# Designs tried in a protein design chat: VHH binders against Extracellular exo-alpha-(1->5)-L-arabinofuranosidase ArbA (arbA). Part 23

Target 1, 316 residues: Extracellular exo-alpha-(1->5)-L-arabinofuranosidase ArbA (arbA), of Cellvibrio japonicus (p95470)
Amino acid sequence: KQVDVHDPVMTREGDTWYLFSTGPGITIYSSKDRVNWRYSDRAFGTEPTWAKRVSPSFDGHLWAPDIYQHKGLFYLYYSVSAFGKNTSAIGVTVNKTLNPASPDYRWEDKGIVIESVPQRDLWNAIDPAIIADDHGQVWMSFGSFWGGLKLFKLNDDLTRPAEPQEWHSIAKLERSVLMDDSQAGSAQIEAPFILRKGDYYYLFASWGLCCRKGDSTYHLVVGRSKQVTGPYLDKTGRDMNQGGGSLLIKGNKRWVGLGHNSAYTWDGKDYLVLHAYEAADNYLQKLKILNLHWDGEGWPQVDEKELDSYISQRLK
Below, E stands for the ipSAE of ESMFold2; O stands for the ipSAE of OpenDDE; V2 stands for 0.75 times the mean of E and O plus 0.25 times the DockQ between their complexes.

## First folded at step 12 (VHH; framework vhh_sonelokimab_d1)

Design j4 (at its last look DockQ between E and O 0.69; V2 from the best seeds 0.00; counts 0 for: pae E 4.0 > 2)
Fold by ESMFold2, look of step 12:
Structure j4 (fold): chain B 316 residues (1-316), chain A 122 residues (1-122)
Amino acid sequence: as target 1 above (316 residues)
Amino acid sequence: DVQLVESGGGLVQPGGSLRLSCAASGFTFSSYVVGWFRQAPGKEREFIGAISGSGESIFYAVSVKGRFTISRDNSKNTLYLQMNSLRPEDTAVYYCAADQYWGYSWGDSDYWGQGTLVTVSS
């Protein structure tokens, strides 16, 4: 049937597309046509050596990957965490190629990029997404609940924050000041992704709750800025740090919990990549690759009926 | 009814070996990711490893890599754990678990066995 994927990101090497998903060791699929997918590999055959220090209940699942190609190398960022906790860290592993048949294929783990600690940090170190600005500086966005979504400058080898550090808040929802800092709270926002298009950077974010089958409320919002650091404003001019966010797409009766998107320009066309829970199949997560269109005012649009027209095929 | 039944636990000397089985019934076994967990008294349940539905990939916890081997026989609806070079700290109740496809974590509506006790002691 369809490709089971959560938090999908993808990239191309040569004539082959590679798809990365949350899962034990990060699940990797490959395809020649972005419709028919075959299992390729797991990035980790065993957990990162620091995973149980960060998350004592670690169960083999690495979360929320991002894949970024830079100077001939592939950087795979990943998250170690547990539900409802900000005892979390984002790590990075690097490969020269994504083709497992190549003698150069080898994931080299570079360790932790950033780590969040309860009571110390009012943010959650998961959900990385990489964006390069117009000056060649590379940034990481990240975050889930707590104080929302952050953006920081990466160092030259893309494995650590730059020194001196530069951090920005790019989106957040209201969180009660009376809530204990160790609790995630009511600010249901996570999974940033930034796409450069025209004169703007577009920040996509997931609002609501994933992972509740039919009770999932997850949906996608968007804002934009002329600077990668923000402020990101929605269609009405409201700042995403102040609760702004314009609806991009939400679920329907057949497809629930749409979120954790990535977005790409390939061959002059723009695409939104996300997961959706299929009601008719026990709300299992499925890959969706949808066309991303732009209106006359420069805002992205997606036709929700394409959820039914894109159907992936999981090959042997 | 869905059932997962562990067997093969018992008392073993340090350095010894033991093979656990998990017999599955009531669902299409080959469509499920299955794995092993253990829980020592007073401790949280510890992930040991998991194997995909067809057996194409296996993931191990660092604590058992090289000593334990996970396998499955889909024709017998059975998951196995071969434990070698056993140590007193391997003493625990061992559980098998199944998830319909790939979940985002274990425990989100997964099926669990009742456990089998392994004691490693002189």
Scores: ipSAE 0.327, ipTM 0.702, lowest interface PAE 4.0, mean pLDDT 90
Fold by OpenDDE, look of step 12:
Structure j4 (fold): chain B 316 residues (1-316), chain A 122 residues (1-122)
Amino acid sequence: as target 1 above (316 residues)
Amino acid sequence: DVQLVESGGGLVQPGGSLRLSCAASGFTFSSYVVGWFRQAPGKEREFIGAISGSGESIFYAVSVKGRFTISRDNSKNTLYLQMNSLRPEDTAVYYCAADQYWGYSWGDSDYWGQGTLVTVSS
């Protein structure tokens, strides 16, 4: 049995890999080889106390985690939202260790980092991703639909925006200005993730629609910038804020709707971590870890054949 | 044919206990996250809690934490809700749901029962 995850992110503590997934309470798996995975824990046993204030119709699904290590602590960012609405907030919970057997193991929720409010904000506070720039400043990218993807500077505690606040728009797709601001619109972009590699920051984003089984149209695009704040340009030089983005991977009839990736350098090798919907299994989302390569011009590449060759194992 | 059937509802006094069951058929029960919802008259449907396919992971709403316990028996294709320390505000129709696709939320694509009425009144 494969591991069924959505919006996967990954980190390592010692010799153990940990995988985090969208879902009730944020599911955590552990592995020694990144192939065989065991259930480890959930980050939340109970919904955040503020969840229903932010999203009255909150139904238990915590969205799109990101895990970030900083000064010996693990910061797990997550989203509370409702489908099709930007009544959303990104929260953060912090732990000293990811090993549930450790006496230090305890998730401590620090609360809301940012909140989006309909009609006030033309952005959606979901899909957090953390990146540190070359100066050690930590940033959060996030967003979905509406005005696109945003980036802002985090404070020293990594729990709030820095003051004074610094925000950047880093990617977007076309949206009618005449559309009601409460509507997500046609800008099918979400799930930013930034990887620092070589001379550039690479912004990965998911285009299309997820969560629609065989009708999912998710796919990954990428742009790059020499600055974390952008502008991120695709292979043709088009700004991702102007609808730019170069196709990285789209999937095939066997693996559809792939996306919401993370990207990592581990032990000198680069990896793309994402979910894909398996047609042969009623389009249940599965974990995929693909090798990330770079062409002669420094653009990322993946082999779609690895969608078939990487098969996770969910151990009991 | 997919079916979820709730049972165990009824009238109970404040402070009392009640155990609900949800019998599933027509799909691979163990492959689904299943959960409980409730809806009181004039109110929106409220999430109560969910349990993973294997039963290893359980997640609760704040409103019921410490009072309600969710469990499942995959060998019987049944989901349970043990409700203790019931309050009048717990009065509602209780629904079970099944979700295999961990997308944005519990949606129209999920399987739902018809509900069972729980009335907490002195």
Scores: ipSAE 0.761, ipTM 0.892, lowest interface PAE 0.8, mean pLDDT 95
ESMFold2 (binder alone), look of step 12: mean pLDDT 83; pTM 0.837

Design j5 (at its last look DockQ between E and O 0.77; V2 from the best seeds 0.00; counts 0 for: pae E 2.9 > 2)
Fold by ESMFold2, look of step 17:
Structure j5 (fold): chain B 316 residues (1-316), chain A 122 residues (1-122)
Amino acid sequence: as target 1 above (316 residues)
Amino acid sequence: DVQLVESGGGLVQPGGSLRLSCAASGFTFSSYVVGWFRQAPGKEREFIGAISGSGESIFYAVSVKGRFTISRDNSKNTLYLQMNSLRPEDTAVYYCAADQWYGRSWGDSDYWGQGTLVTVSS
């Protein structure tokens, strides 16, 4: 049986890899080899105290985690939302270790980082992803539909925006001015993730629609910038704030709706981590870890055949 | 055919206990996250809690934590809800559900039972 994940992110502590997924309480798996996975824990045994205020229909699912190591602590960012609405917030919980057997293992929720309010904000406070720049400043990217993807400086303890605040738009798609601001709209972009490689920051984004089984159109695009704040330009030089984005990978007949990626350098090699809906298994979402290669012009590439050759194993 | 059938509902006095069962058939029960919901008259459906396919991970709504216990027996394809210290506000139709789209909100595309009524009244 494969590992079922949605919105996967990963980190390492010692010899152990930890994988985090959207789901009730944020599901955590562990592995020694990134192929064979065991259940480890859930980050939340009950909802954050503010979840029902932000999303009255909260049903236990915390969305779109990101995991970030900083100064000996693990920061787990997560989203509370509802489909088609930007009544949303990103929160953060912190742990000294990811090993549940340690006496130091304890998730301490630090509350809301940012919150979006319909009609006040033309953005959706979900899908966090953390990147540190060359100067040691830590940033959060986020966003889904509406006015697209944003980036802001985090404060020193990584739990709130910095003061003074600094916010940037890093990618968006066309949205009709005639759409009511309370509606998500037709700008199908979300799930930013930024990877530093060489002189560039690479912004990955998911375009299209997830979560529609065989009708899912989700696929991955990329742009790059020498500055973490952008502008992020695609291979033709088009700004991602102007609809730019170069295709990185799209689904096929067997693996549909690829997206919500993370990306990492481990042991000198680069990887793309994502979910894919398996047509042969009722379009259930499966973990994929693909090799990320670089062409002679510095653009990332993946081999679509690895969708078939990477098969995770759930040990328990 | 997929079926989820709840049973064990009834009338209880405040402070009492009930054990609900949800019998599953027509799908691979042990592969699904399953959960309990309830709906009081005129209210929205409320999430109670969920349990992983293996049974190792359990998540509870704050409103029931410490009073309700979720368990499953995969050899019998059955989900359970032990309800203790019942209060009048626990009066509702209780539903079980199996999350077909693991990793997103529960919805109409998931498998749902028909419900069993629990009434807490003296």
Scores: ipSAE 0.440, ipTM 0.758, lowest interface PAE 2.9, mean pLDDT 90
Fold by OpenDDE, look of step 12:
Structure j5 (fold): chain B 316 residues (1-316), chain A 122 residues (1-122)
Amino acid sequence: as target 1 above (316 residues)
Amino acid sequence: DVQLVESGGGLVQPGGSLRLSCAASGFTFSSYVVGWFRQAPGKEREFIGAISGSGESIFYAVSVKGRFTISRDNSKNTLYLQMNSLRPEDTAVYYCAADQWYGRSWGDSDYWGQGTLVTVSS
């Protein structure tokens, strides 16, 4: 049986890999080989105390985690939201270790990093991703639909925006100015993830729609910038903040709606981590770890055949 | 034919206990995250808790944590809700739901029961 995950992110502690997924309480798996995965824990046994204030219709699914190591601590960012709404907030919980058997194992929720409010904010506080720039400044990218993807500086504690605040728009798609501000609109972009590689920062984003089984249209696009703040340009030189984005991977009839990726360099190799809906299994979301390659111009490439060759195993 | 059928509802005094069951049929129960919801008259539907397919992961709403316990028996295709220390504000129709795909609203969940009424009153 494959491990079924959505919006996967991954990190390593010692010789153990940990995988985090969207779901009730954020599901955590562990592995020694990134193929065989065992259930490890959930980050939350109870909803955040502020969840229903932010999203009155919160239904138990914590969205789109990101895991970031900083000064010996693990920062797990997550989203509270309602589907199709920007009544959302990104929170962060912190742990000393990811090993549940450790006496130091304890998730401590630090609360809301940012909150989006309908009619006030033309952005949605979901899909956090963390990146440190070449100067050691840590940033959060996030967003979906509305005005697109945003980037801001985190404070030294990585729990709030830095003051004074510095924000950047880094990607967006077409949206009518006449659209009700409470509506997500037609700008089907979300799930930013930035990877530092070579001379550039690479912004990955998911275009299309998720969570619709075989009708999902998720796919991955990419742009790059020499600065973490952008502008991120696609292969044609079009700014992602102007609707640009170069197709990285779309999937096929067997694996549809793939996206919401993370990207990592491990032991000198680069990987793309994402979910895909398996047609043969009623479009249940599955983990995919693909090798990330680079062409002669420094653009990322993946082999779609690896969607078939990488098969995770969930062990009991 | 897919069915979720809740049972066990009834009248109970404050401080009392009640155990609800949700019998599932027509789908691979163990492959779904299942959860409990409730809706009181004039109020929105409220999430109570969810349990993973294997039963390894359980997640609760703050309002019921410490009082309610969710469990499942995949061999019986049944979801349970043990409710202790019941309060008048727990009065509602209780629903079970099943879902496979994360990132969606439970409103779009794959399957819902018809509900069972729980009344907590002195």
Scores: ipSAE 0.811, ipTM 0.909, lowest interface PAE 0.7, mean pLDDT 95
ESMFold2, look of step 12: ipSAE 0.413; ipTM 0.757
ESMFold2 (binder alone), look of step 12: mean pLDDT 81; pTM 0.819
ESMFold2 (binder alone), look of step 17: mean pLDDT 81; pTM 0.819
OpenDDE, look of step 17: ipSAE 0.779; ipTM 0.898

Design j6 (at its last look DockQ between E and O 0.69; V2 from the best seeds 0.00; counts 0 for: pae E 5.5 > 2)
Fold by OpenDDE, look of step 12:
Structure j6 (fold): chain B 316 residues (1-316), chain A 122 residues (1-122)
Amino acid sequence: as target 1 above (316 residues)
Amino acid sequence: DVQLVESGGGLVQPGGSLRLSCAASGFTFSSYVVGWFRQAPGKEREFIGAISGSGESIFYAVSVKGRFTISRDNSKNTLYLQMNSLRPEDTAVYYCAADQYWSRSWGDSDYWGQGTLVTVSS
């Protein structure tokens, strides 16, 4: 049995890999080989106290985690939201270790990092991703639909925007200015993730629609910038804020709606981590870890065949 | 044919206890995350809690934490909700739901029961 995850992110503590997934409480798996995965824990046993205030229709699913290690601590960012609405907030919970057997193991919720409010904000506070720039400044990218993807500078303890606040728009798709601001619109972009590689920052984003089983149209695009704040340009030189984005991977009839990726360098090798809906298994989302390669011009590429060759194993 | 059938509802006094059951059929129960919801008259449906397929992961709403306990028996294809220290505000129709996809929401494609009424009143 494959491990079923949505919006996967991954990190390592010692010799153990940890995988985080969207869902009730944020599901955590552990592995020694990144193939065989065992249930480890959930980050939350109870919904955040502020969840219903932010999203009255919150139904228990915490969205799109990101895990970031900083000064010996693990920062787990997560989203509270509802489909089609930007009544959303990104929160953060912090732990000293990811090993539940450790006496130091305890998730401490630090609360809301940012909140989006309908009609006030033309952005959606979901899908957090953390990146540190070459100067050691830590940033959060996030967003979905509306005005697109945003980036802002985090404060020193990584729990709030830095003051004075610094924000950047880093990617977006077309949206009518006449559309009601409360509506997500047609700008089907979300799930930013930035990887620092070589001379560039690479912004990965998911285009299309998720969470629709076989009707999902998720696919991954990418742009790059020499600055973390952008502009991120695709292979043709088009700004991702102007609708740019170069296709990285779209999937096939066996694996559809793939996306919401993370990307990592581990032990000198680069990996793309994402979910894909498996047609043969009623489009249940599965973890995929693909090798990330770079062409002669420094653009990332993956082999779609690895969608078939990487098969996770969910251990009991 | 997929079916979820809630039972165990009834009238109970404040401070009392009640145990709800949800009997599942027509699908591989153990492969689904299952959960409880409730809806009071004039109010929106409220999430109560969910339990993973194996039962290893349980997640609760703040409003019921410490009072309600979710469990499942996969050998019986049954989901349970033990409700203790009941309050008048717990009065609602209680629904069970099943979701195979740990996606971002309990969608329309999920399986739902017809509900069982719980009334907490003096």
Scores: ipSAE 0.792, ipTM 0.904, lowest interface PAE 0.7, mean pLDDT 95
Fold by ESMFold2, look of step 12:
Structure j6 (fold): chain B 316 residues (1-316), chain A 122 residues (1-122)
Amino acid sequence: as target 1 above (316 residues)
Amino acid sequence: DVQLVESGGGLVQPGGSLRLSCAASGFTFSSYVVGWFRQAPGKEREFIGAISGSGESIFYAVSVKGRFTISRDNSKNTLYLQMNSLRPEDTAVYYCAADQYWSRSWGDSDYWGQGTLVTVSS
């Protein structure tokens, strides 16, 4: 049987890989080989105390994690939200190790990093992803629907925005000026992830809708910039803040709703990590780890046939 | 045909205990995350807690941590809620729910029971 995930992100500690997924308390799996996975832990045993204040309809699902290793600590960012609403917040919890057998294993929640409020903010505070720039400054990208994807400087502790704050819009899709600010709208973009490769930062984003079984339209686009702050341009030179985005991969009859990717370089090779809904298994979302290839102009490419080649194994 | 049926509700005094059951049929119970919600009259539905398909991990709302225990028996396709140290504010209709997919919400993809009333009063 395969690993069922949503919004997968990964990191490595020693010889062990750890995979993090949306779910009650953030689900964690471990593996020695990135193919065979076993359940490890949940990051939370109880909801964050502020969850119901931020999202009154909070239902126990912590969304869209990102995992970032910095100065010997593991930072797990997570989202509190409700479907179709931007009453949301991104929080962070920290651990010294990901090994549950270690006496040092303890998630220490550091609370809210940012919060979005309907009608006050034209952005949705979910889907965090962390990137460090060439000068060592650490940034958080985030966003889902509304006014699109944002990027801001983190403070030195990586737990809140830097002061003075510095924020950038990095990608967005058209949204009607007549749309009420409390509504998500038709700008179906979310889940930024930035990878540094060669002379460029590559912004991956998910377009379409997740979480609709066979009706999921999720697919991945990419743009690039020489600065972490943008502008991110697609292959035709169109700005992602102006609706630009070059298709990286989309689904097929067997695998629909590809999205919420992360991307990594391991052992000199590049990988794309995402989920895909399997039509033959009642559209259950499955982990995919695919090879990233680079063409002669420096654009990433993924072979869609690898969706059938990578098959995870859920152990025990 | 999917069915979730809660039982075990009733009248209990403050400080008392009740055990709720949710009998499931029409789907592969062990592959679902299942959970409990409650709704008091005039209030919004409140998340209580959830348990993974295998039962390996359990997650609780702050309001019930330490007082309520969620368990499941996959051989009987049944979800349980053990409620201890009950308070008048625990009075509500209690619902079970099931989510086959690792989605962002219990929303449109979830199955829901019809509820069982728990009343905590002297």
Scores: ipSAE 0.527, ipTM 0.805, lowest interface PAE 2.6, mean pLDDT 89
ESMFold2 (binder alone), look of step 12: mean pLDDT 83; pTM 0.841
ESMFold2, look of step 14: ipSAE 0.213; ipTM 0.638
ESMFold2 (binder alone), look of step 14: mean pLDDT 83; pTM 0.837
OpenDDE, look of step 14: ipSAE 0.613; ipTM 0.845

## First folded at step 14 (VHH; framework vhh_sonelokimab_d1)

Design k1 (from j6 with S103Y; at its last look DockQ between E and O 0.01; V2 from the best seeds 0.00; counts 0 for: pae E 21.7 > 2, placed apart)
Fold by ESMFold2, look of step 14:
Structure k1 (fold): chain B 316 residues (1-316), chain A 122 residues (1-122)
Amino acid sequence: as target 1 above (316 residues)
Amino acid sequence: DVQLVESGGGLVQPGGSLRLSCAASGFTFSSYVVGWFRQAPGKEREFIGAISGSGESIFYAVSVKGRFTISRDNSKNTLYLQMNSLRPEDTAVYYCAADQYWYRSWGDSDYWGQGTLVTVSS
C-alpha cells in the first residue's frame, strides 16, 4: 500500500532518505530510493512534558514537523495544538543521526520555540518551516488561519527567537473583523514553506481546508521575493499579505485536495513534497514527491499527471 | 577482531601541545574515514574532526580549527591528533572512530576506541 502521511517533510543522511509525518510522536519512515518506504521510528515515546499545559485537550498527536540540518545536527520542529484553537506551541528536538541503530541516536527535546495564546496572539504557533537567507541567518516561517503566516529570526542555536526579536508577516487572507480573536476564522491559509532558487525566495502556502474527505479544498499557491522577509508577490504582482497567491497545483477527481508541501533541491534537481487525498481510498492522505520545474520567467510548475504516476510503496 | 587503541593522553599545561595516536587493527584501515571525538565529564561526545581514507579531505569542528591537526599514516594503520595551544576546556577523554562514510552520523556501524584522557591544567 501507499505511505499514509500527513504534512510530509524529508531529509537525507548518507544514502538514506528519512520522511517525517504528523502522528503520535512524529512518525518516521526511511527509504533508499524515495519510492519504497519502511517504518523507521517515532521521535517521541512520550508526549513533551509541556504539551498538556499548552493545549489542555492534547491527545498525543504531534503535528506538522519540519526537519533541518545545521552543523551536523538534525533539528526536528513539531507542533502541539488542538483542532480549531490557537492554544499551540512549536517545539524542537535534536538528534546527531537519524539512524536508530546508531548508539548516537537519541532525540533530545529542547522545548518550546514559540507559543500562541488565545486572545493574546492573533496567530497560531504551528506549521514551522526553516529557511536560511543569503547572509546565513536562519528564519522560521509558521502559521495557520488567524492573522496568517509569520516569519521570525531564530537565535544562534536554533531553539528560540533571536534577541532582539525580528518578526514579519509574509502572507494572510482576509479575516472578518467580527470574529473573536479566539476563533480560527475564515482566512484559510497555513503551512508556509520557503525555497531559495536563483535570485528569489519562493513562499509556498496551503489555501483552503484540509482533512474534510471529499469536501477538502486544500491546494497550493506561490509567491516570491528577493528578500526572505518579503514582500512576497504573486505572478500578477499582488502581495500575499493582501490575498495574493498564484496557483501552483490543486486537486482533481482522483486526488481531491492536496497541500502542506515542502520543497527541496537534491542532486541538482528540484522537488515538491506534499500529501494528497485519494478519493478511491476513503480520501486518505498519500505521499507525493513531484518534480518541480521552472518556466522562462522563473516561476515553479508541476505536471499534474505526476499525481497519478508517483505512487509510494509502504514496505512491511 | 577490530581494535582501535588510543594513546598519548596525559597532563599538559595550558598553551602546551600533545599528540594522540590511534592504532588500528582487524580491518583495512586505508578504506575508512577516521575521526576524533572527545567527552568531558557530564557532557556529550563532541565531534572534533575526521579525515578521509586517502587523507585528502579533512573536516574540523569550529572549536578546534587552527589549533588541532588530524593526520594519518596508512602504512602504520595509525590516526593522529596533534593538539596545540591547549586550554583547560580541552580536558576530556578522547576517542577515535572508524567509518566508511565521511560526514555521516557516527555510531551505527562504526568502530570505536576506549579513549585516552587529556587533562589541561597548571
Scores: ipSAE 0.000, ipTM 0.106, lowest interface PAE 21.7, mean pLDDT 86
Fold by OpenDDE, look of step 14:
Structure k1 (fold): chain B 316 residues (1-316), chain A 122 residues (1-122)
Amino acid sequence: as target 1 above (316 residues)
Amino acid sequence: DVQLVESGGGLVQPGGSLRLSCAASGFTFSSYVVGWFRQAPGKEREFIGAISGSGESIFYAVSVKGRFTISRDNSKNTLYLQMNSLRPEDTAVYYCAADQYWYRSWGDSDYWGQGTLVTVSS
């Protein structure tokens, strides 16, 4: 049985990889080889106390986690939201270790990092992703639909925006100015993730629609910048904040709806981590870890064939 | 035919206990995350809790934490809800749901039961 995760992110503690996924309580898996995965824990046994205040219809699903290590601690960011609404918030919970067997193992929720409010904010506080720049400043990228993807500077303890606040728009698709601000619109962009590689920061984003089985249209695009704040330009030089984005991977008849990726460098190798919907299994989402390569111009590349060759194993 | 059938509902006094069951058939129960919901008259449906396919991961709403316990028996294709310290505000029709895809919402869950009424009243 394959690991059926959605919106996967990963990190490593010692010789063990940990995988985090969307769902009730944020599901955590562990692995020694990034192929065989076992259930490890959940980050939450109970909904955040503020969840229903932010999203009255909250139904237990915590969205799109990101995991970040900083000064010996693990920061797990997550989203509370509802489909089609920007009544959302990104929270963060912190742990000293990811090993549930450790006496130090305890998730401590630090609360809301940012909250989006309909009609006030033309952005959606979901899909957090953390990146540190070359100066050690930590940033959060996030967003979906509406005005697109945003980036802001985190404070020193990584729990709030820094003051004074510094924000950047880093990617967006066209949106009608006449559309009600409470509506997501047709700008089908979400799930930013930034990877530092070589001379550039690479912004990955998901275009299209997820979570629609065989009708999912998710695919990954990418741009790059020499600065973490952008502008991120695609292969043609078009700004992602002006609708730019170069196709990285779309999938095929067997694997559709590829997206919501993370990207990592481990032991000198680069990886693209994402979910894909498997046609042969009624489009159930599956974990995919693909090798990330770089062409002569420094653009990322993946081999779609690895969608078939990488097969995760969910062990009991 | 896929079925989820809730049972165990009834009238109980405040402070009392009740155990609900949800019997599943027609699909691979162990492959699904299952959960409990409730809907009181004039109110929206409320999430109570969910349990993973293996039963290892359980998640609760704040409103029921410490009072309700979710469990499952995959050998019997049954989901359970043990409700203790019941309150009048727990009065509702209780539903079980099954979802294989675990998208970001239960709204598109694969299967729902017909519900069982729980009334907490003195």
Scores: ipSAE 0.823, ipTM 0.912, lowest interface PAE 0.7, mean pLDDT 95
ESMFold2 (binder alone), look of step 14: mean pLDDT 83; pTM 0.840

